# Designs tried in a protein design chat: VH-VL binders against Arf guanine nucleotide exchange factor sec74 (sec74). Part 10

Target 1, 130 residues: Arf guanine nucleotide exchange factor sec74 (sec74), of Schizosaccharomyces pombe (q10491r548to677)
Amino acid sequence: KVFKLGILIQNEKVRKDRLLSNREVGVILTSSQLMFFKNVYWISGLLDQLEDFKRSHSFSPCYFSPHLTSLSADYIIPLSDLVAYGDGSRIENELYSFSVKQKNQRTHVFSVTNVDELNDWLVKINFVST

## First folded at step 24 (VH-VL)

Design bb1 (from aa5 with heavy chain H60E)
Fold by ESMFold2, fold request of step 26:
Parts: C-alpha cells; structure tokens; sequence
Structure bb1 (fold): chain C 130 residues (1-130), chain A 121 residues (1-121), chain B 112 residues (1-112)
C-alpha cells in the first residue's frame, strides 16, 4: 500500500557560496519502505495518473500502471531503519528541507518547493512508521 | 577565522572520569548542518574517531566506546564537552576536537591543536 | 565498522619524484547521492591533521594542485605529482559514508 508518492530534491552544499548538486529523485512511501528512484519521468507519469483519477471524481480505487509492487527501486530504506525530521531551515528561498536519518549511514537530506508538501511528507512518514 | 581549542586535565588516574572541553569560535552550533567531533591519537598510533554532536543535538558514538562516552554541547558558550568514564592507561592519547560541516561536506576541515592526556597511577 | 586499509604504511620518496598512496575500504563508500565520503588528511610532524582532499577528489582550500585524489567505491588513491620537503608527515584516509567514521592506519611519507 502506497501512502504518498512524489518528487524530492537532493540539495547538497560544499560551502556557503557553492552547491554540490541539485537533482530530482522519485520517492514512494509504502507501508514498510521508503523507495527511491533516480529516473523521475515514470513517477511523474504516476502523478499524472493520480491527477486524472481526481478529475474523474471516481469513488473506485486508483490503479496505477505499472503496478506499484512490481517497481524496482534504485535505493530502499526500511521504515524500521529510519527517522525523518525537519528543523524548518531553508536552503534557498523556494526550498524546504528535511532529513532522513538511516541506521549506520550518513543522513540523507531532501527538499521540496513548499512547506505544505514538506509537512505532508513528515506527517505521513511518521504516521506509517509508528 | 575558525578556531577550536581543547582543554582539560593532562594527567588522570585509572578508573577516574576524564572530562574534555572544546571551546570554539568563528562558527556556531545554532547553524543547521554543523557539528563538532572528537578524535584521539595514542602516542605513535593512528587516529581514532570517538563521537560527534550536531546543531540539533543529534549524537553519534564509536560503538566500541559507547558505554563510556557522553558528548554534550552548550551552544550559547560555543562549547562541546566529552566525558570518558573509567579510564585506563590505554586511553592515553592526544585528544582533538574538530569541526564537522555535515551539510557542507567539510568533515573535520578545522582541528584544534590537541591536548595530551596521560592515564597512569 | 568499515575497515580502511592504507598501503604502503611507509613511503620513502626522493624529492621531486611522484608518490602514490592507496586506501581501500571494506565496503563501498558511494552514497545514494553519488558521492564518496572519503577524506585525506596530512599530519605534519608535531602538528594537528589538516584536510587535503574531500569527497574523494576535491582539494581543500589552499592545498597545492600537485595533490590529487581519485577512485570510487572501495579503491581510492592520493597522488603527489612532485614531492616537496614540506610534504613530510603521516597521511590518513577516513570514510564518513558509514557510522562510525573510521581512519586508515596512516602512511608515513619520508624524504630518502
């Protein structure tokens, strides 16, 4: 079961005046895992399917093509191995960041373009991981 | 200009608790993504990482020493404190604190001068 | 814990000649963000360590361009294209991809 899907930004800094990278990553939150995808065009297609479903005003379950359980992620973090948190810090005027602390790994930092999306990610990750 | 300086006793007896203070200037632990770490070096031996603490009070400890280590900070005083309980002569080392700019990928870019701590009866 | 293995442990070099130091990790240092958190430090005699290279290949500020780092995954190399007298000291690699952070054993570079 999918609780949220979307596109996050990996925004890394070298110094106060330089950046390492600013790239998009596709992310799916399931009941047990946070799944990461470097190729985002397919997750954009899933987002489009979700928007089309909302426009249809259907009361039926939304089905995705391809089936989400058949997807092969580039990286997976089990929810039992992670804690997600935000501190409200802003990296750029338009970006809001949160951290995913993974067991025994260097922390992952991700950003979104609005605070409501940030809070929705944090609320859903924390809810599912309880 | 960023500086760090270690302070504490230079001679400690076995079984005592060693308390080391890192006092720094030119940066603040109020900034997101900034931390301070402790590293030690026994005379003539390699460097060994001990512990880190970050702006959000997140902490990491060397697993082999975790039961004996405590790291704390006082952001307003620009200080980080490391305690090591039940010391033994094998804990004789030069102890360094160093800045860890975790978000900026500058791990241990600036080090203190180090302080030699000798553990002997 | 990730074991960092340096070779050689002792490196006598004729002034003006190149030098190469190897660092191998027991696990890949490649993070999901595509960076290797591999660092090189120089500890000159009687001094604190100083950062030379971070992220495997990036030179720290003020480090001469005769120093270069390379490698990815588990195998990393520090090269000095032309050794100078001021380069004497112990070189350490360190990984920060995994907790705990771990150092190599050190490579003592000496002038022959």
Amino acid sequence: as target 1 above (130 residues)
Amino acid sequence: QITLKESGPTLVKPTQTLTLTCTFSGFSLSRSGVGVGWIRQPPGKALEWLANIYWNDDKEYSPSLKSRLTITKDTSKNQVVLTITNVDPVDTATYYCAKDSYRYQDTFDIWGQGTLVTVSS
Amino acid sequence: DIVMTQSPLSLPVTPGEPASISCRSSQSLLHFNDYNYLYWYLQKPGQSPQLLIYLGSDRASGVPDRFSGSGSGTDFTLKISRVEAEDVGVYYCMQATHWPYTFGQGTKLEIK
Scores: ipSAE 0.479, ipTM 0.814, lowest interface PAE 2.1, mean pLDDT 85
Fold by ESMFold2 at other seeds, fold request of step 26:
Structure bb1 (fold): chain C 130 residues (1-130), chain A 121 residues (1-121), chain B 112 residues (1-112)
Amino acid sequence: as target 1 above (130 residues)
Amino acid sequence: QITLKESGPTLVKPTQTLTLTCTFSGFSLSRSGVGVGWIRQPPGKALEWLANIYWNDDKEYSPSLKSRLTITKDTSKNQVVLTITNVDPVDTATYYCAKDSYRYQDTFDIWGQGTLVTVSS
Amino acid sequence: DIVMTQSPLSLPVTPGEPASISCRSSQSLLHFNDYNYLYWYLQKPGQSPQLLIYLGSDRASGVPDRFSGSGSGTDFTLKISRVEAEDVGVYYCMQATHWPYTFGQGTKLEIK
């Protein structure tokens, strides 16, 4: 089951709260995993499909193309191995960042441009992790 | 200007508890992703990582020493404290504290001067 | 624990000549963000370690450009294009991609 999908900015190199290097990654939150995708074009298509489905108010189940079960993630973090933190810091005064601590791995740092989106990610990750 | 300084005893006896304090200035543990680590170096030997503590009280310990180590912080005093229980002569080393940050790719970019601790009867 | 293996352990060098130090990890140091959290430190005689290279290849502030780092995954190299007398000391690699952080055994660089 998918609880949230979207695109995050992955902070690659930061100096004095400036992003010197970054990239976009596609992210799917399931009941057991965070799944990451380096090629974001199909996530954008899934987001468009989800918005179209919501606008239609269809009684049918939402079907995605491609099917979510056929997706091959570039990186997976099991929810049992992670904790997500909001940290109250901004990058370049336009990005809201949060950290994902992974068991035995160096902490990941991600950003979004919208505080509501930040809070939604944190709430959903913490809810599904418990 | 960032500085760190280790303080504690220079001589301890086996079975005692070793308590080391890192006092630092020029940065704060209130900032996201910032931390302090402890590293030791037995005389004539390689560096060995011991423990880290971060701004949000997250902690990591060397697995081989975890049962004997405790790391704590006092953000308002700019201090980090490492405690090693039941010391033995093999714990004789120079102990360093150093600044870490996982947000800024800085890991152990600034070190204290180190303090030699000898464990001897 | 990730084992970091340095070679050589002892490196006598004539001033003005190049030097190269290898560091190999028992597991890949490539983080999902495509950076290797591999660090090089120099410990000069009687001093604390000082950071030379971070993220495998980036020079720390104030480090001369005769120092360069390269490599990815499991195989990393520190090169000094022209060794100077002030470069003597013990060089350590360290990985910070995985917990626990682990150091190499050190490479002692000495003037012949």
Scores: ipSAE 0.580, ipTM 0.851, lowest interface PAE 1.7, mean pLDDT 87
Fold by ESMFold2, fold request of step 26:
Structure bb1 (fold): chain C 130 residues (1-130), chain A 121 residues (1-121), chain B 112 residues (1-112)
Amino acid sequence: as target 1 above (130 residues)
Amino acid sequence: QITLKESGPTLVKPTQTLTLTCTFSGFSLSRSGVGVGWIRQPPGKALEWLANIYWNDDKEYSPSLKSRLTITKDTSKNQVVLTITNVDPVDTATYYCAKDSYRYQDTFDIWGQGTLVTVSS
Amino acid sequence: DIVMTQSPLSLPVTPGEPASISCRSSQSLLHFNDYNYLYWYLQKPGQSPQLLIYLGSDRASGVPDRFSGSGSGTDFTLKISRVEAEDVGVYYCMQATHWPYTFGQGTKLEIK
């Protein structure tokens, strides 16, 4: 089951709270893992499908094309191996950052442009992880 | 100007607990992603990482020494403390503290001068 | 633990000659963000280590441009285009992509 999908900004190189290098990554939160995709084009398509489903006011399940179980992630973090947290910091006065601490790995730092989206990611990741 | 300075005993007997303090200035552990690490160097030997502590009290320990190490911080005093229990002559080394940040990519960019600790009877 | 293997362990050099130090890791240092958290330090005689290179190839502040770092994944190289007398000391590579952080054994650069 998918609990959230979207596009995050991955902070690659930061100095004096300026993003010197970054990229967008597609992210899917499932019941057991956080899946990352470097090519965000098809994630945008899935977001469009979800938005169309919401506008339809359907009581039926949302079906994605392609099927989510057929997706090949570039990177996977099991929920048992991670903790996500916000730190109240902003980058360039525009971006809200949060961290994903992965077992035995250097901490990942991500950003979004909207504080509500930041909080939704954190709440859902931590809810599903418990 | 960022500085770090190690302090503690220079001579410790086997079985005692070694307590080392890193006092720093020019940066704060209240800032996201910032941390302090401890590294030691036995005389004539290579550098060996011991432990890190970060702004949010996250800690990492060398697996081979984890049962003997405790790292703590006092953010208001700009101090980090490393404790090594049940010391042995093999723990004789120069001990360094150094600044880290997982947000700024400069790991151990500034080091203290080091303090030599000798463990002997 | 990731093993960091340096070669050579001893590097006698005539001043003005180039020098090259290899560092190999037992597994890839490439983080998901496409950076290698690979660092080079110089410890001059009687001094604390100082950072030379971060992220595999970026020079730290105040480091002369005769120092350069390269490599990705498991194989990394530090080069000094023209060795000067002040460059003597022990060079260490270190990885910070994975916990625990691990150092190489050191390469002692000395004037012959």
Scores: ipSAE 0.547, ipTM 0.842, lowest interface PAE 1.8, mean pLDDT 87
Fold by ESMFold2, fold request of step 26:
Structure bb1 (fold): chain C 130 residues (1-130), chain A 121 residues (1-121), chain B 112 residues (1-112)
Amino acid sequence: as target 1 above (130 residues)
Amino acid sequence: QITLKESGPTLVKPTQTLTLTCTFSGFSLSRSGVGVGWIRQPPGKALEWLANIYWNDDKEYSPSLKSRLTITKDTSKNQVVLTITNVDPVDTATYYCAKDSYRYQDTFDIWGQGTLVTVSS
Amino acid sequence: DIVMTQSPLSLPVTPGEPASISCRSSQSLLHFNDYNYLYWYLQKPGQSPQLLIYLGSDRASGVPDRFSGSGSGTDFTLKISRVEAEDVGVYYCMQATHWPYTFGQGTKLEIK
């Protein structure tokens, strides 16, 4: 079961006065894991399908093409292995960052451009991981 | 100018608790993206990571030593304290603290001079 | 724990000649963000370790151009294009992709 999907920004600062290029990454939160995709084209298509479904007011369940079980994630973090939290940091006024602390791995840092979206990610990740 | 300096006892008896203090200047743990770590080096042997603490009080411990280690910070004094319980001669080493520039990806970019601790008697 | 294996463990070098040190990890150090958290340190005789290379290939501040790092995944190399007397010491690689952080055994560079 999918609890949330979207596009996150992977921002990292190499030196005190230098920034890495922003990279978009697709993310799917399921009941058991976070799935990450470097090619966001497929995630954008899924987001478009979800929006089309909402506008249709269909009584049928939303079906995705391609089927979500056929997707091959570039990286997977089991929810049993992670904690997500906000760090309050901003790179720019329009970016909001949170951290995903993974067991035995260096912490991942992600950003979104909307504070409500940030809070929704944090709430859903931590709720499903309980 | 960033500096770190280790302080603590030079001789400790087996079973005692070893307490080491890292006092630093030129940076603060109140700023996002900064941490301090502890690394030790037994005489003639390789470096061994012990623990890290970050500005937001996140902590990481070496799994093999976790039950014996405690790391804390006092941001107002620019100090980090490492405690090692139940020491034995295998814990004889030079102990270093080092700055972890976590957000700049420069892990352990500045080190203290180290302090030799001998566990004997 | 990730095992870091350095080769050679002892490296006698004639001044002015190049030197090369290998570091192999028991697991890939490539993070999802496409960086390898692989670091090189030099511990000169009687001194604390000094950071030379971070993220596999980036020189730390104040490190001469004659030092370079390369590699990805499990195989990494530190090169010194022209060894000088001040380069004597023990070189360590360290990985920080995984907890716990782990160091290689060290490579002692000496002047012949």
Scores: ipSAE 0.295, ipTM 0.755, lowest interface PAE 3.6, mean pLDDT 83
Fold by ESMFold2 at other seeds, look of step 24:
Structure bb1 (fold): chain C 130 residues (1-130), chain A 121 residues (1-121), chain B 112 residues (1-112)
Amino acid sequence: as target 1 above (130 residues)
Amino acid sequence: QITLKESGPTLVKPTQTLTLTCTFSGFSLSRSGVGVGWIRQPPGKALEWLANIYWNDDKEYSPSLKSRLTITKDTSKNQVVLTITNVDPVDTATYYCAKDSYRYQDTFDIWGQGTLVTVSS
Amino acid sequence: DIVMTQSPLSLPVTPGEPASISCRSSQSLLHFNDYNYLYWYLQKPGQSPQLLIYLGSDRASGVPDRFSGSGSGTDFTLKISRVEAEDVGVYYCMQATHWPYTFGQGTKLEIK
C-alpha cells in the first residue's frame, strides 16, 4: 500500500553563505517504509497512474506499472526508525521544510512549495509510523 | 560577532551534580537549523562529545553518559544548560560549548573558551 | 558508536614540508544527500578547537588554502601542502553523519 507519493526538494546547502543546491527527490510512503529515489522520472509516471486510478472511481487495489516491489529505491527508512516534524517555517522565503529524524542518523531535511502539502506529508508520515 | 562562554563551578566533589551554562550572543536558538553542543576534554586527552540541543528542543546525548546528562535551553536568555549527575574524578575535564549550524553544514564552527572543572574529594 | 581512528598519533614535521593525517571511520559517513559529514579541527596550544574543514573537503572561513581535505565513505585525509610554525597543535577529525558524534583520538603535529 501507498499512502502518499510525490517529489520533495532535498535542501543541499553547500556552504555557510546560504546558497542552496536544491535537488528533487522522489518519495513513496508505504505502510512500512519511506522510499527515496534520486531519479524522479519514475515517480512522475507513478503520480500519473495514481491520478488515473482516482478518476476511475474504483475501490479496487491500485496496481502500478512498474510494480512497487520491483522498484529499486536509492534509500529506504523503515517507519519504525523515523519521526517527521516541522514548525511550518521556511528554510527561505519560498519553501516550507520538514525534517525526517532517522534513528542514529543525521536528520534528513526536505521541502515543499506550499504549507498544505507540508502538513499532509507530516500528518501521513507520523500517522502511518505510529 | 558570534561568541559563546561557559560558566560553572571549577571544583566539585564526587557524587555532586555539575551544572554548566553556555551563554552566547550573535545568534539565537529561535532560528531553524541552529543548535548548541557540549564537548569535553580531560587533561591531556581527546575531545569527547556529550550532548546537543537544537532550536526545536530536539536533543541528543552521548549514549555512555545519557543516564547522567540533561541538556536544556532558555532561548530568551541565549543560554544552554548542561547537568551531569553523580560526578566522579573521571569527569575532570575542560568543558566547551559550541555552535552547531546543523542545516548549514558547518558543525561546531564556533567554540567557547572552555572552563576547567576538577572533580576531587 | 562510530569509531574514528586517526593515524599517525604523533607527527613531527620539518617546516616547509607537506604533512598528511589519516582518519578512518568504522562505518560509512556518506549521507543520502551525498555529503560526508566529516570535520577537521585544529586545537593550537592553549586554545579552543577551531574548525578547519567541513563536509570532508570544504575549508572554513579564514583557513589557508595549504589545508585540504579529501576522501569519502570511510577513509579521509587532511593534507597540509607546506607546514608552517603556526600549524602546530592537535588535529581532530569528527563525524556527524551518525549519532552520537564521535572524534578521532587526535594527531599532534609538531615542528622537527
Scores: ipSAE 0.438, ipTM 0.789, lowest interface PAE 2.5, mean pLDDT 84

Design bb1 (from aa5 with heavy chain H60E)
Fold by ESMFold2 at other seeds, fold request of step 26:
Structure bb1 (fold): chain C 130 residues (1-130), chain A 121 residues (1-121), chain B 112 residues (1-112)
Amino acid sequence: as target 1 above (130 residues)
Amino acid sequence: QITLKESGPTLVKPTQTLTLTCTFSGFSLSRSGVGVGWIRQPPGKALEWLANIYWNDDKEYSPSLKSRLTITKDTSKNQVVLTITNVDPVDTATYYCAKDSYRYQDTFDIWGQGTLVTVSS
Amino acid sequence: DIVMTQSPLSLPVTPGEPASISCRSSQSLLHFNDYNYLYWYLQKPGQSPQLLIYLGSDRASGVPDRFSGSGSGTDFTLKISRVEAEDVGVYYCMQATHWPYTFGQGTKLEIK
C-alpha cells in the first residue's frame, strides 16, 4: 500500500535561480495518493524504523509506529489527479528539482539533494499512477 | 530585455478560423516552468484568460472555449500559436500574449502590445 | 471557475490622497506551499496591462513603494498611499492558484 516514504524540499519562492524560501515536507506515496505532512519530525522517526527494518533482513512486512494508514495528512493529491516529471534542473547547484502537476491546481515544485532519490521518486510516482 | 509581439489578421469573418502568433525574445521555452499565455479583452470590457502552454508542452485551456482553442509552440523559433475555430462577433477583442512561470512566481509579468481582431460579416 | 470580485468598480481620487481596492475570491487562493497566487495589474489608458503585485503582497520590479498589497485566503487589498496622475487606469486582480486563471472585473481609478 506504501510504495515510498521520505522528505522533500518544497520550493516556495525562487528568484533568479536563488532559493529565497523553502521548507521540508514529509511525503508518503501510497497505491492511490501522495500524502504530505508539514511537520517532518515524526517522518524522520518512520524513516529510521524503515532503515532498522532493512538491516534486520526480515521477510515480514515492516510495521510502523504510528500506523501509516491512521495518519492525518496536511495535503493529499490523488494519483489520478497528478503527473510528476523532472527536467534535470538544479537550484544553487545543490538541489535537484521535479514538478508535480495536479489537476486544476498550480504546479508544485519539489527538490531533493540526491539525484538517485529524485529518480526514485519520479519512477515510483509514475509507476503507481499508471 | 524580454519582449513579446502578437501577429495575425485584424479582420476575420464569422465561421472562419483565427490564427494568432506570439513571437518573443529575451527568454526561452526550453527552461523549466516557463510558459506563455493568451488573454483577450473585448472593447471596453475586462480581461479574459484563454490558454497557456509551458516548456514541456503542458497546456491549459479556458473551459468555456476549450472546444474551439488550440495552442502550440515552436521552441526553436520562440513562437507560440493560438488557433480559435468558428469565430463570431463576440470574439472581437484585443488579444495579448504574456510570459508565465510556475517556478519563478511571476505570472503574466511581461505582456505584448496586443493585436485587435475584429470579427464582422 | 473561481469568481474574483473587485470593489469599487469606479474609484475617483483626489491627487495626493490614498486609494484602496478590494478583491475577493469565491474560494481560498492559499496554495499548499502557503502562498496566495494573487496578482494585481494596472492597465493604463491605451496600454497593455503591467504587473504591480505578485503573491498577494510582493511588489514587481520597478513598481513604486507607494503601492502595497495585503490579504490572504479570499480577501485581498491593493493600496496606493498617495495617488499620482500616472496611476490612472484600470486595476485588475487575478488568481493563479487554480485553473482556470480568472480576473476580477476591473477597478477604474480616475483623478477627480
Scores: ipSAE 0.603, ipTM 0.853, lowest interface PAE 1.5, mean pLDDT 87

